VH-VL binders against q58766. Designs and how they scored, part 22

Target 1, 244 residues: q58766
Amino acid sequence: MIIMYAIGIGDNKEEVLKAYEKLKEEGIEVELIDNPKLLVDKLLDGEIDGAVRGSLSSSKVILYLRERIGKFYRASILKNPFTNGIFLLSPVGIDDISEDKNERIKDKIRIIEFASNFLKNYNIKAKVAVLSGGRLGDLGRNKVVDETIYEAEEIVEHFKGNVDIIHNGILIEEYLKDGYNIIIAVDGITGNLIFRCLGLICKIPGYGAVILSDKNVNFIDTSRNANWERYYNAIKFLIGGDFG
Short names: E, the ipSAE of ESMFold2; O, the ipSAE of OpenDDE; V2, 0.75 times the mean of E and O plus 0.25 times the DockQ between their complexes.

## First folded at step 5 (VH-VL)

Design s56 (framework fv_dargistotug)
Fold by ESMFold2-Fast, scan of step 5:
Structure s56 (fold): chain C 244 residues (1-244), chain A 118 residues (1-118), chain B 106 residues (1-106)
Amino acid sequence: as target 1 above (244 residues)
Amino acid sequence: QVQLVQSGSELKKPGASVKVSCKASGYTFRSYGMNWVRQAPGQGLEWMGVIWYETGKPTYAQGFTGRFVFSLDTSVSTAYLQISSLKAEDTAVYYCARSYFGRAFDIWGQGTLVTVSS
Amino acid sequence: DIQLTQSPSFLSASVGDRVTITCRASQGISSYLAWYQQKPGKAPKLLIYEASTLQSGVPSRFSGSGSGTEFTLTISSLQPEDFATYYCQQYYSYPTFGGGTKVEIK
């Protein structure tokens, strides 16, 4: 079987080309694709086995994905600094989940199911942690915080006995120390802020954002202005590299 | 408005070299690749390769490595095709053509006839 | 490389005729196919891209259809200025052109 990967190339060409050259030196041939629709079509038609957005337009790639597969969610793939394994952080964008509480709970449940299935592809056991806005000892002190706690508890109850799942409030650092590898943020704004702090300020290594859906789509969304190591790491992650 | 203007026809002896230019005007050179397409007398169109503005790195189609060199001078928005050790089989019209994302060639140069004869 | 085969290689037609040209790809190329018109001594002109999208300024009598491996260019009512050679081109992979179809006056 010949397995094929692609990287999208738009602006920021030099960094994509550096990643391409490094992969080629290691015997990994990838296709460079300069058309957002073509990247999506090749992936979904089965002509390539995995794709990285690279430096192509995010809005155009996402538009074409939605046209082909419908609704999907995204999770950022980050290295856990305590365990040296990976974890998924989701949601990481406002459009990823509903603003309505009951629909948001359903969205988070679907994210957990799809993220768990994604990790199975790499022989990683899912360990799910659901964030809320405060400590459990603060329950009753603030209505907004309380609502996030109640939402998290409902999600945990849904999976009780079937999935390794926990809610321990806002304590993301404790979840990561304990090896939890699917971290569910309060909402898309919160998830995006967590990602930006960890990935862009603190420079925790990352592999891009994976697509989570009922279709099996081997696609990683990367920053348009990323350095070559981000594109390189995303391809290495897709092929199972050192972590799968 | 948006134009690609190529250098004039060339008559060369076998073994000589030629350098064809393609000057872009009316648009920002940065966002486009410059493609080279050859058409031998009475034949169809044959893609030779592309060079990208940001990196200056060429990609050559099968059969166009070695004697064929693509380059850019970004200061004058001009792409070049150099052919070394000319052979009779190199007699053709050489076109430059721009591509944006999507790889369809929307703007073409007028063509440069290169004739190789003794 | 992906091979494109055009048929017919030559056809004779009269003004007002409906003309259809076919292009077949050696493998699936989705909709990443363009059609060009070339008049003698002139550079090619883009007519259609994405298999069926008409380039700005191109008359509506030109249309394209198809997906995957079989594509067609149709000229609904041939005009005097339409006598030319037509080429298909794929850009799903490294670009390749079909062999061309010459449309000549009957």
Scores: ipSAE 0.000, ipTM 0.435, lowest interface PAE 17.4, mean pLDDT 86

Design s57 (framework fv_dargistotug)
Fold by ESMFold2-Fast, scan of step 5:
Structure s57 (fold): chain C 244 residues (1-244), chain A 118 residues (1-118), chain B 106 residues (1-106)
Amino acid sequence: as target 1 above (244 residues)
Amino acid sequence: QVQLVQSGSELKKPGASVKVSCKASGYTFTSYAMNWVRQAPGQGLEWMGWINTKTGNPTYAQGFTGRFVFSLDTSVSTAYLQISSLKAEDTAVYYCARHYDWGYFDYWGQGTLVTVSS
Amino acid sequence: DIQLTQSPSFLSASVGDRVTITCRASQGISRYLAWYQQKPGKAPKLLIYAASTLQSGVPSRFSGSGSGTEFTLTISSLQPEDFATYYCQQYYSYPTFGGGTKVEIK
C-alpha cells in the first residue's frame, strides 16, 4: 500500500504511462508527479525512497536539486557485458569536472567517494579503476598522456588501502573483465564518448545516470524522450538493483 | 614495525556496553582501512565490517548493524568497536585487522575477549 | 554474500606428510582468495593472498592454487609448528571466511 517510489511526468506522457502500467501489473505502485519541485522535495524530505526524473524538465529538476543539496555529480549506470553486473562511468558530461588539474583531482575523489556510497546501498562492494591516456610504459613519449597518468596515480595514492582501487592505463576492457564497477574517465568528453559508444551504438543496457552527492540521494536521471522501458528499468534498479 | 594492540579482556553483564580499542603503530594510520572480525568460542571467523580511516565512514556486515558501532580517534591512531545492550551471544574474541588493497588482512591485533555473563 | 565451503573440516596427519585443504566458492571470485593460519589462543596470520602469492616470511612448504570457484592450500611436508586451524577468505565482494580446517599432527 505505501507508494515509496516516484516517476516524474511532464512530456512524453504515453511512454511514462506505459512504464507505470507495466510496474502496476507486477504489483509495484509508483507515484506520478508532474511538478519538478514537488518531486525533489518529496525525495529529500524522505516521503519517498527513490525517484526517476522521467519526462520532467531536466533544467528545473537539476536547479531544485542543487538548491537543496548543493554540488553533485553524475555517473551513467551500464551493464557489464563480462560479469553481467553493473558499473558506473563518470564523469560523463563536460560540466561534471573542473578544467583545473587540482580541482579536477578533487572532483574525481568526490565522485569515487559518492559512487562507493551509492553502490553500498545495493550491497555492492566498490572496485575503482582510474583511466589514463596510455600505459605506464609510455611515460616520456607525450606530455598530455603523461599528465593523465600522473593524475590517475595521485588519485590511487589518495585511496589505496581504504578503497579497492587500481590504475592500469587505458585498458577499460581489462578493468571490466576483472569486475571493476566504478570507472573514472580521463575527462567528461572521454566519458561521454565511451557512454555513447557502449550505450547508443553497441546497445549495452543502461539504467540512466545516478546523482552522486554527500547524502547519496536515490535519484536517477533519465532522458525526457525515453521509451517506457528506460523508466521501467530505472525504477526496478532503484527498488532492488534489478538490472532489467 | 607494524603493530595493532588491542585493549584487555572484558567481563560484562547482559545489557551493559563495551568499547574495545585497537591502537595502530608503525605505519600511517589513515592509509589503511580497519576491519573488525569476530570469533565465538570454538567457532570460525566472522567479518563484521570495516571503517575507512581517512573519512571515518563505516561499512557493516548485515548481521552487525544497530548495536555495533565503529569509530576512530585519528590523533592517537586508534580504532574502536562499541557494542551496546550486550547479550550472552556476543561472547567472543574481537579482532581488528588491517585492510590491504583489495580486502585481505595483512596484520591483526591480538584479540580482545568479551565475556557476557551474569 | 559469497559462501565459502572448506573440506575437510578436520584432519590428522604425521610430520612429513603432504596435506591439502580445499575451499569452494558459491560463485566465481577470480583469484581474490587469501589463506590464514590460526594457532590456539592466537590471532590469525596471513599465509597466501591472490590465491597463490606467498606472504613474506611464510615457509615455501605452503602453496596455494586455483581460480574461479575451486581453491587449494597445500603443505608439502607438514611440520610440528603447522598445528593450527586454516581459513580461506574471499575479497572479490565483501569479505567472507570459510568454516576452517583444523589440522592436528600425530
Scores: ipSAE 0.603, ipTM 0.825, lowest interface PAE 2.1, mean pLDDT 90

Design s58 (framework fv_dargistotug; at its last look DockQ between E and O 0.03; V2 from the best seeds 0.00; counts 0 for: pae E 11.0 > 2, placed apart)
Fold by ESMFold2, look of step 10:
Structure s58 (fold): chain C 244 residues (1-244), chain A 118 residues (1-118), chain B 106 residues (1-106)
Amino acid sequence: as target 1 above (244 residues)
Amino acid sequence: QVQLVQSGSELKKPGASVKVSCKASGYTFTSYGMNWVRQAPGQGLEWMGWINTRTGDPTYAQGFTGRFVFSLDTSVSTAYLQISSLKAEDTAVYYCARHYDWGYFDYWGQGTLVTVSS
Amino acid sequence: DIQLTQSPSFLSASVGDRVTITCRASQGISRYLAWYQQKPGKAPKLLIYAASTLQSGVPSRFSGSGSGTEFTLTISSLQPEDFATYYCQQLYSYPTFGGGTKVEIK
């Protein structure tokens, strides 16, 4: 009967309050929570149906969420500027995947599995592109670049014919033109930089970052310095999952 | 020498059920997804959905989300299509087809004719 | 759903003729198109994937071209074994097939 959502409120209070008032005008009940632990606890204990980090500290909220649910990955949901669909960019947390070569391949495999299931739940066919640090013709120029190419090829081979997946190097613009909707960054730093360029500088529309894990967590991570529309849109996504 | 061998033709009454099998050989079964395709008499090809053979997770096309069930027995490298509450319009040839790179269907079973008549 | 419209639906031709079949998508699908050949009473057979790449064992008289919304399958010199129905299939999203083009002896 009673459906409750929450937005974290910290530094950027004016924009959070604008989103709150707009949602209230539309009959959507939202609790404003200024305590990172309380926001996470209420979500995980079922007292609220979904949560947006809002303007609370990312490190405090994410650290506590990790304590409660264990390892997870983050994926940014962005509008594809070429196709009008959406794509997931992951990892986008700077520490989401391991520093160790073999372990980060396992992390990316898990991300692909969780992201594919996420899209399937919205009736979207997963089309996965794995980024590397160069074009395929760049082999031999740089040891680090070569490693990323070989890692991407190993990930593609793991999935074979059970996932629509490719690796064609660093060419993210070509993947997006071709309608690939799961973009696997080389690492969390690379993914975060791509998000900041596309979402924050070029202002490609987005719906925040979702949690990818083996647990269902109805949580959207948002920038603490966002405008009110981003907080509003994050709540609307949690309610209906409308990707346009 | 990839082969997909389907079970034989079926003659069924309305309201019955049928289970079509598709036995794979010549490759690692769990490495390639399996599609199901329907072709009514004199008609074109219609994708029904597919099943991930590693996880067993099925995906059904719109219009096939009820009476149609995909399943696997990986111990014998076999995919199954079960159709319940059969209707006359279910009369068709049902194909299994292997999901390969880029998502195209590189190998097909010979087809199983299911005829539903009273 | 992405609709594929094949043209023509039916084609009468002689051995040795050059045959062109077209497939139009209702939206851009890049090069995510496959072509299949189906003979009566037989399963479909993959001819071309990625719009223009021939599957192994397919004769070089078959060729595919196109990108975006317009695609063609060409048979440069029709042979007796090429009389069949041809289907396009998009792979951009969940698969859909064209309505088919039946190629018959003139």
Scores: ipSAE 0.303, ipTM 0.726, lowest interface PAE 5.0, mean pLDDT 90
Fold by OpenDDE, look of step 9:
Structure s58 (fold): chain C 244 residues (1-244), chain A 118 residues (1-118), chain B 106 residues (1-106)
Amino acid sequence: as target 1 above (244 residues)
Amino acid sequence: QVQLVQSGSELKKPGASVKVSCKASGYTFTSYGMNWVRQAPGQGLEWMGWINTRTGDPTYAQGFTGRFVFSLDTSVSTAYLQISSLKAEDTAVYYCARHYDWGYFDYWGQGTLVTVSS
Amino acid sequence: DIQLTQSPSFLSASVGDRVTITCRASQGISRYLAWYQQKPGKAPKLLIYAASTLQSGVPSRFSGSGSGTEFTLTISSLQPEDFATYYCQQLYSYPTFGGGTKVEIK
């Protein structure tokens, strides 16, 4: 059987096409699909071996994917700007985790478990950093921030002793400098903002967002506003999982 | 106090199997992972892998896959290392070591000598 | 895998001497370094973790320093019970140990 991959093409066509052409130059054949449901169906039906959302609508592709495979999380794979390694950032979807506190904590726990297993498959030791909404010294200044701090502490307590995990407030730069490779955002909004700032503004190299689930789905979620390199890297990841 | 007590020395023939035990006490067993370290005679320390004591999920270092199996009996706070198809080069002292916050080994068993000889 | 190179492999010293052992990593490992002491026929003992944090119960004459790729274990005044083999360990990735440094009596 011929191995086939697909990239969704919606808006931002020039960047998707550029990625397509670059891949073609390397002898990598990719199907361009402009239908969100078709992309997902081909993947799940085994017609293609991997799919990248490309520039298709998230609200269409992700929702349909959830309908087909159930609840899943996403973790953006980004290159650490301080090291030569990568890190996973999650959650990155606005509705990836619950708004309910207890359920949210469970979601984050599941994310950490899935993400750790993901890295393990690449022979990478998981080092988890849990973000809260402020510095530890900010406790008492804002009730919302306090809640994020307590939530982070609870998560750390859950994993402590079995997982290299840390909570040191909002200091993501310190986490990355120390080589933590799983960054747990406060929520999907925060994670998405972090991604957009680092990936889309600062142009930190990335490979899209992988699916974190108990199901094996070769799907890479990418931003509709990404550059060609990000789409290209996503396909390269699916092919060989090479992080450079 | 925290203690890790390992089973006694073993003398085995090539091709046989051995199971080393590591009994933990003085702390909540499932709260801390357990590492295994090999030390051949006169040689340095070699990390074999570790087991998550909460989930039971083992991770094996390169070179320690296949014949090496980590397992648990949480009811007796004990971790196990099983080595099958023993070879002469498996002759070594094997240590269990408790997983600390960042993965450091803060407590060690006394070691178990496994000798494989014809 | 990350390789750790210790130097020297052997060190002869006298009681009261200042002893310095170096551990170099093949790549940056931040502060993910620990030091262990092992005496003959005994299990290793944790001395230092996080590059410079002294483990509880360890004498203050032991200290660790460094970050990134170069680390140092220092014994300010060597005591009779300090003659042993010392190992560095990185935990930035899956653990690896240095080759060890044997501190012997001069």
Scores: ipSAE 0.776, ipTM 0.891, lowest interface PAE 0.7, mean pLDDT 95
Fold by ESMFold2-Fast, scan of step 5:
Structure s58 (fold): chain C 244 residues (1-244), chain A 118 residues (1-118), chain B 106 residues (1-106)
Amino acid sequence: as target 1 above (244 residues)
Amino acid sequence: QVQLVQSGSELKKPGASVKVSCKASGYTFTSYGMNWVRQAPGQGLEWMGWINTRTGDPTYAQGFTGRFVFSLDTSVSTAYLQISSLKAEDTAVYYCARHYDWGYFDYWGQGTLVTVSS
Amino acid sequence: DIQLTQSPSFLSASVGDRVTITCRASQGISRYLAWYQQKPGKAPKLLIYAASTLQSGVPSRFSGSGSGTEFTLTISSLQPEDFATYYCQQLYSYPTFGGGTKVEIK
């Protein structure tokens, strides 16, 4: 059986084509698809084994995915500079989780479950860190920070006997040094800002954002304006979990 | 008092199947995962995998896929290990062990000896 | 898989001796290491977790140290009930055990 991968091509054509040529030089053939619905349909109908959004419209691809698979979340895949492994950062978009506190907790629980299953597919043990705006010792000083701490503690209690999970405040650098590989941000804004600082300013290697759902979907969401290396890395990741 | 009580020893012929049980008491069954560990006669400990008791999702170690199945009956707080198409090399004591915070195995069953011979 | 190498595989000791067992990991595992004691015909018992934290009810003569790739279990003054096989285990990734160290009477 032939295993096939595709990259969506909309705008930013030169960078997508550079990725395509680099993959081809290594003997990796990918299909370029310029229609958002066709990319989604080919993937979900089993005609291709994995897909990268590439430079296609995010709004259109996301809408077609939601029509076919229902609610999903996104987690950015980044290289851990301390361990040379990968970690997932989620949520990374404001539209991925609810603004309602109780629904947001449920969203984060689902993200952790789906992210853990995603890592298991690559034979990686899930180690979850839940971020908050402070530490337990800060309780009573600021109501907004307190709410993030209570939310994180509730999530930890849900998982702690079945999943390796910790809440130790805002200390993302300590979690990464200790090998935690699922980082749950306070909210989508916070997660997106963390991603932009690490991936776009500090240039930590990234593999795009994986789709997290109750269905196994071999799909990576990319920035429309990414350089060729991001599209190339995303395909290499899908093929064999190759982190470079 | 936390206890894990396993089923009794089994003697099986090659090609048969066996189902080992591990009944938990003294805690909320679904709050802690369950690990399975094998020890062949005179050999060391070998981790086989674990099952999330809240979701029922199993994770198998490399080498324990296919013939080995982890399952649960939460109504009676019991975890099961089924081995199909038994081979002589499956002769071992099989332990269940509770998955604690960070994954350490804080309580163990007494072990079930499975002997595979003609 | 992360491989754990225990040294020595076997040692003979007398009551009152200080015993040290080493466990080496094939890659960095931070402090995600546990030590278990197994007596003949019995299930293993957790002694130490997080490399150095003593499990409740375990005698203070047992201690653990190390981080990263090199870990030690020390029994400061060996007692008759301590003759057993000892195993290290990592949980940084999916669990693996060391090969064991059998401590027996000299």
Scores: ipSAE 0.707, ipTM 0.874, lowest interface PAE 1.4, mean pLDDT 90
ESMFold2, look of step 6: ipSAE 0.000; ipTM 0.400
ESMFold2 (binder alone), look of step 6: mean pLDDT 93; pTM 0.946
OpenDDE, look of step 6: ipSAE 0.677; ipTM 0.865
ESMFold2, look of step 8: ipSAE 0.000; ipTM 0.431
ESMFold2 (binder alone), look of step 8: mean pLDDT 93; pTM 0.947
OpenDDE, look of step 8: ipSAE 0.752; ipTM 0.885
ESMFold2, look of step 9: ipSAE 0.191; ipTM 0.702
ESMFold2 (binder alone), look of step 9: mean pLDDT 93; pTM 0.945
ESMFold2 (binder alone), look of step 10: mean pLDDT 93; pTM 0.945
OpenDDE, look of step 10: ipSAE 0.727; ipTM 0.875
ESMFold2, look of step 12: ipSAE 0.008; ipTM 0.433
ESMFold2 (binder alone), look of step 12: mean pLDDT 93; pTM 0.941
OpenDDE, look of step 12: ipSAE 0.736; ipTM 0.883

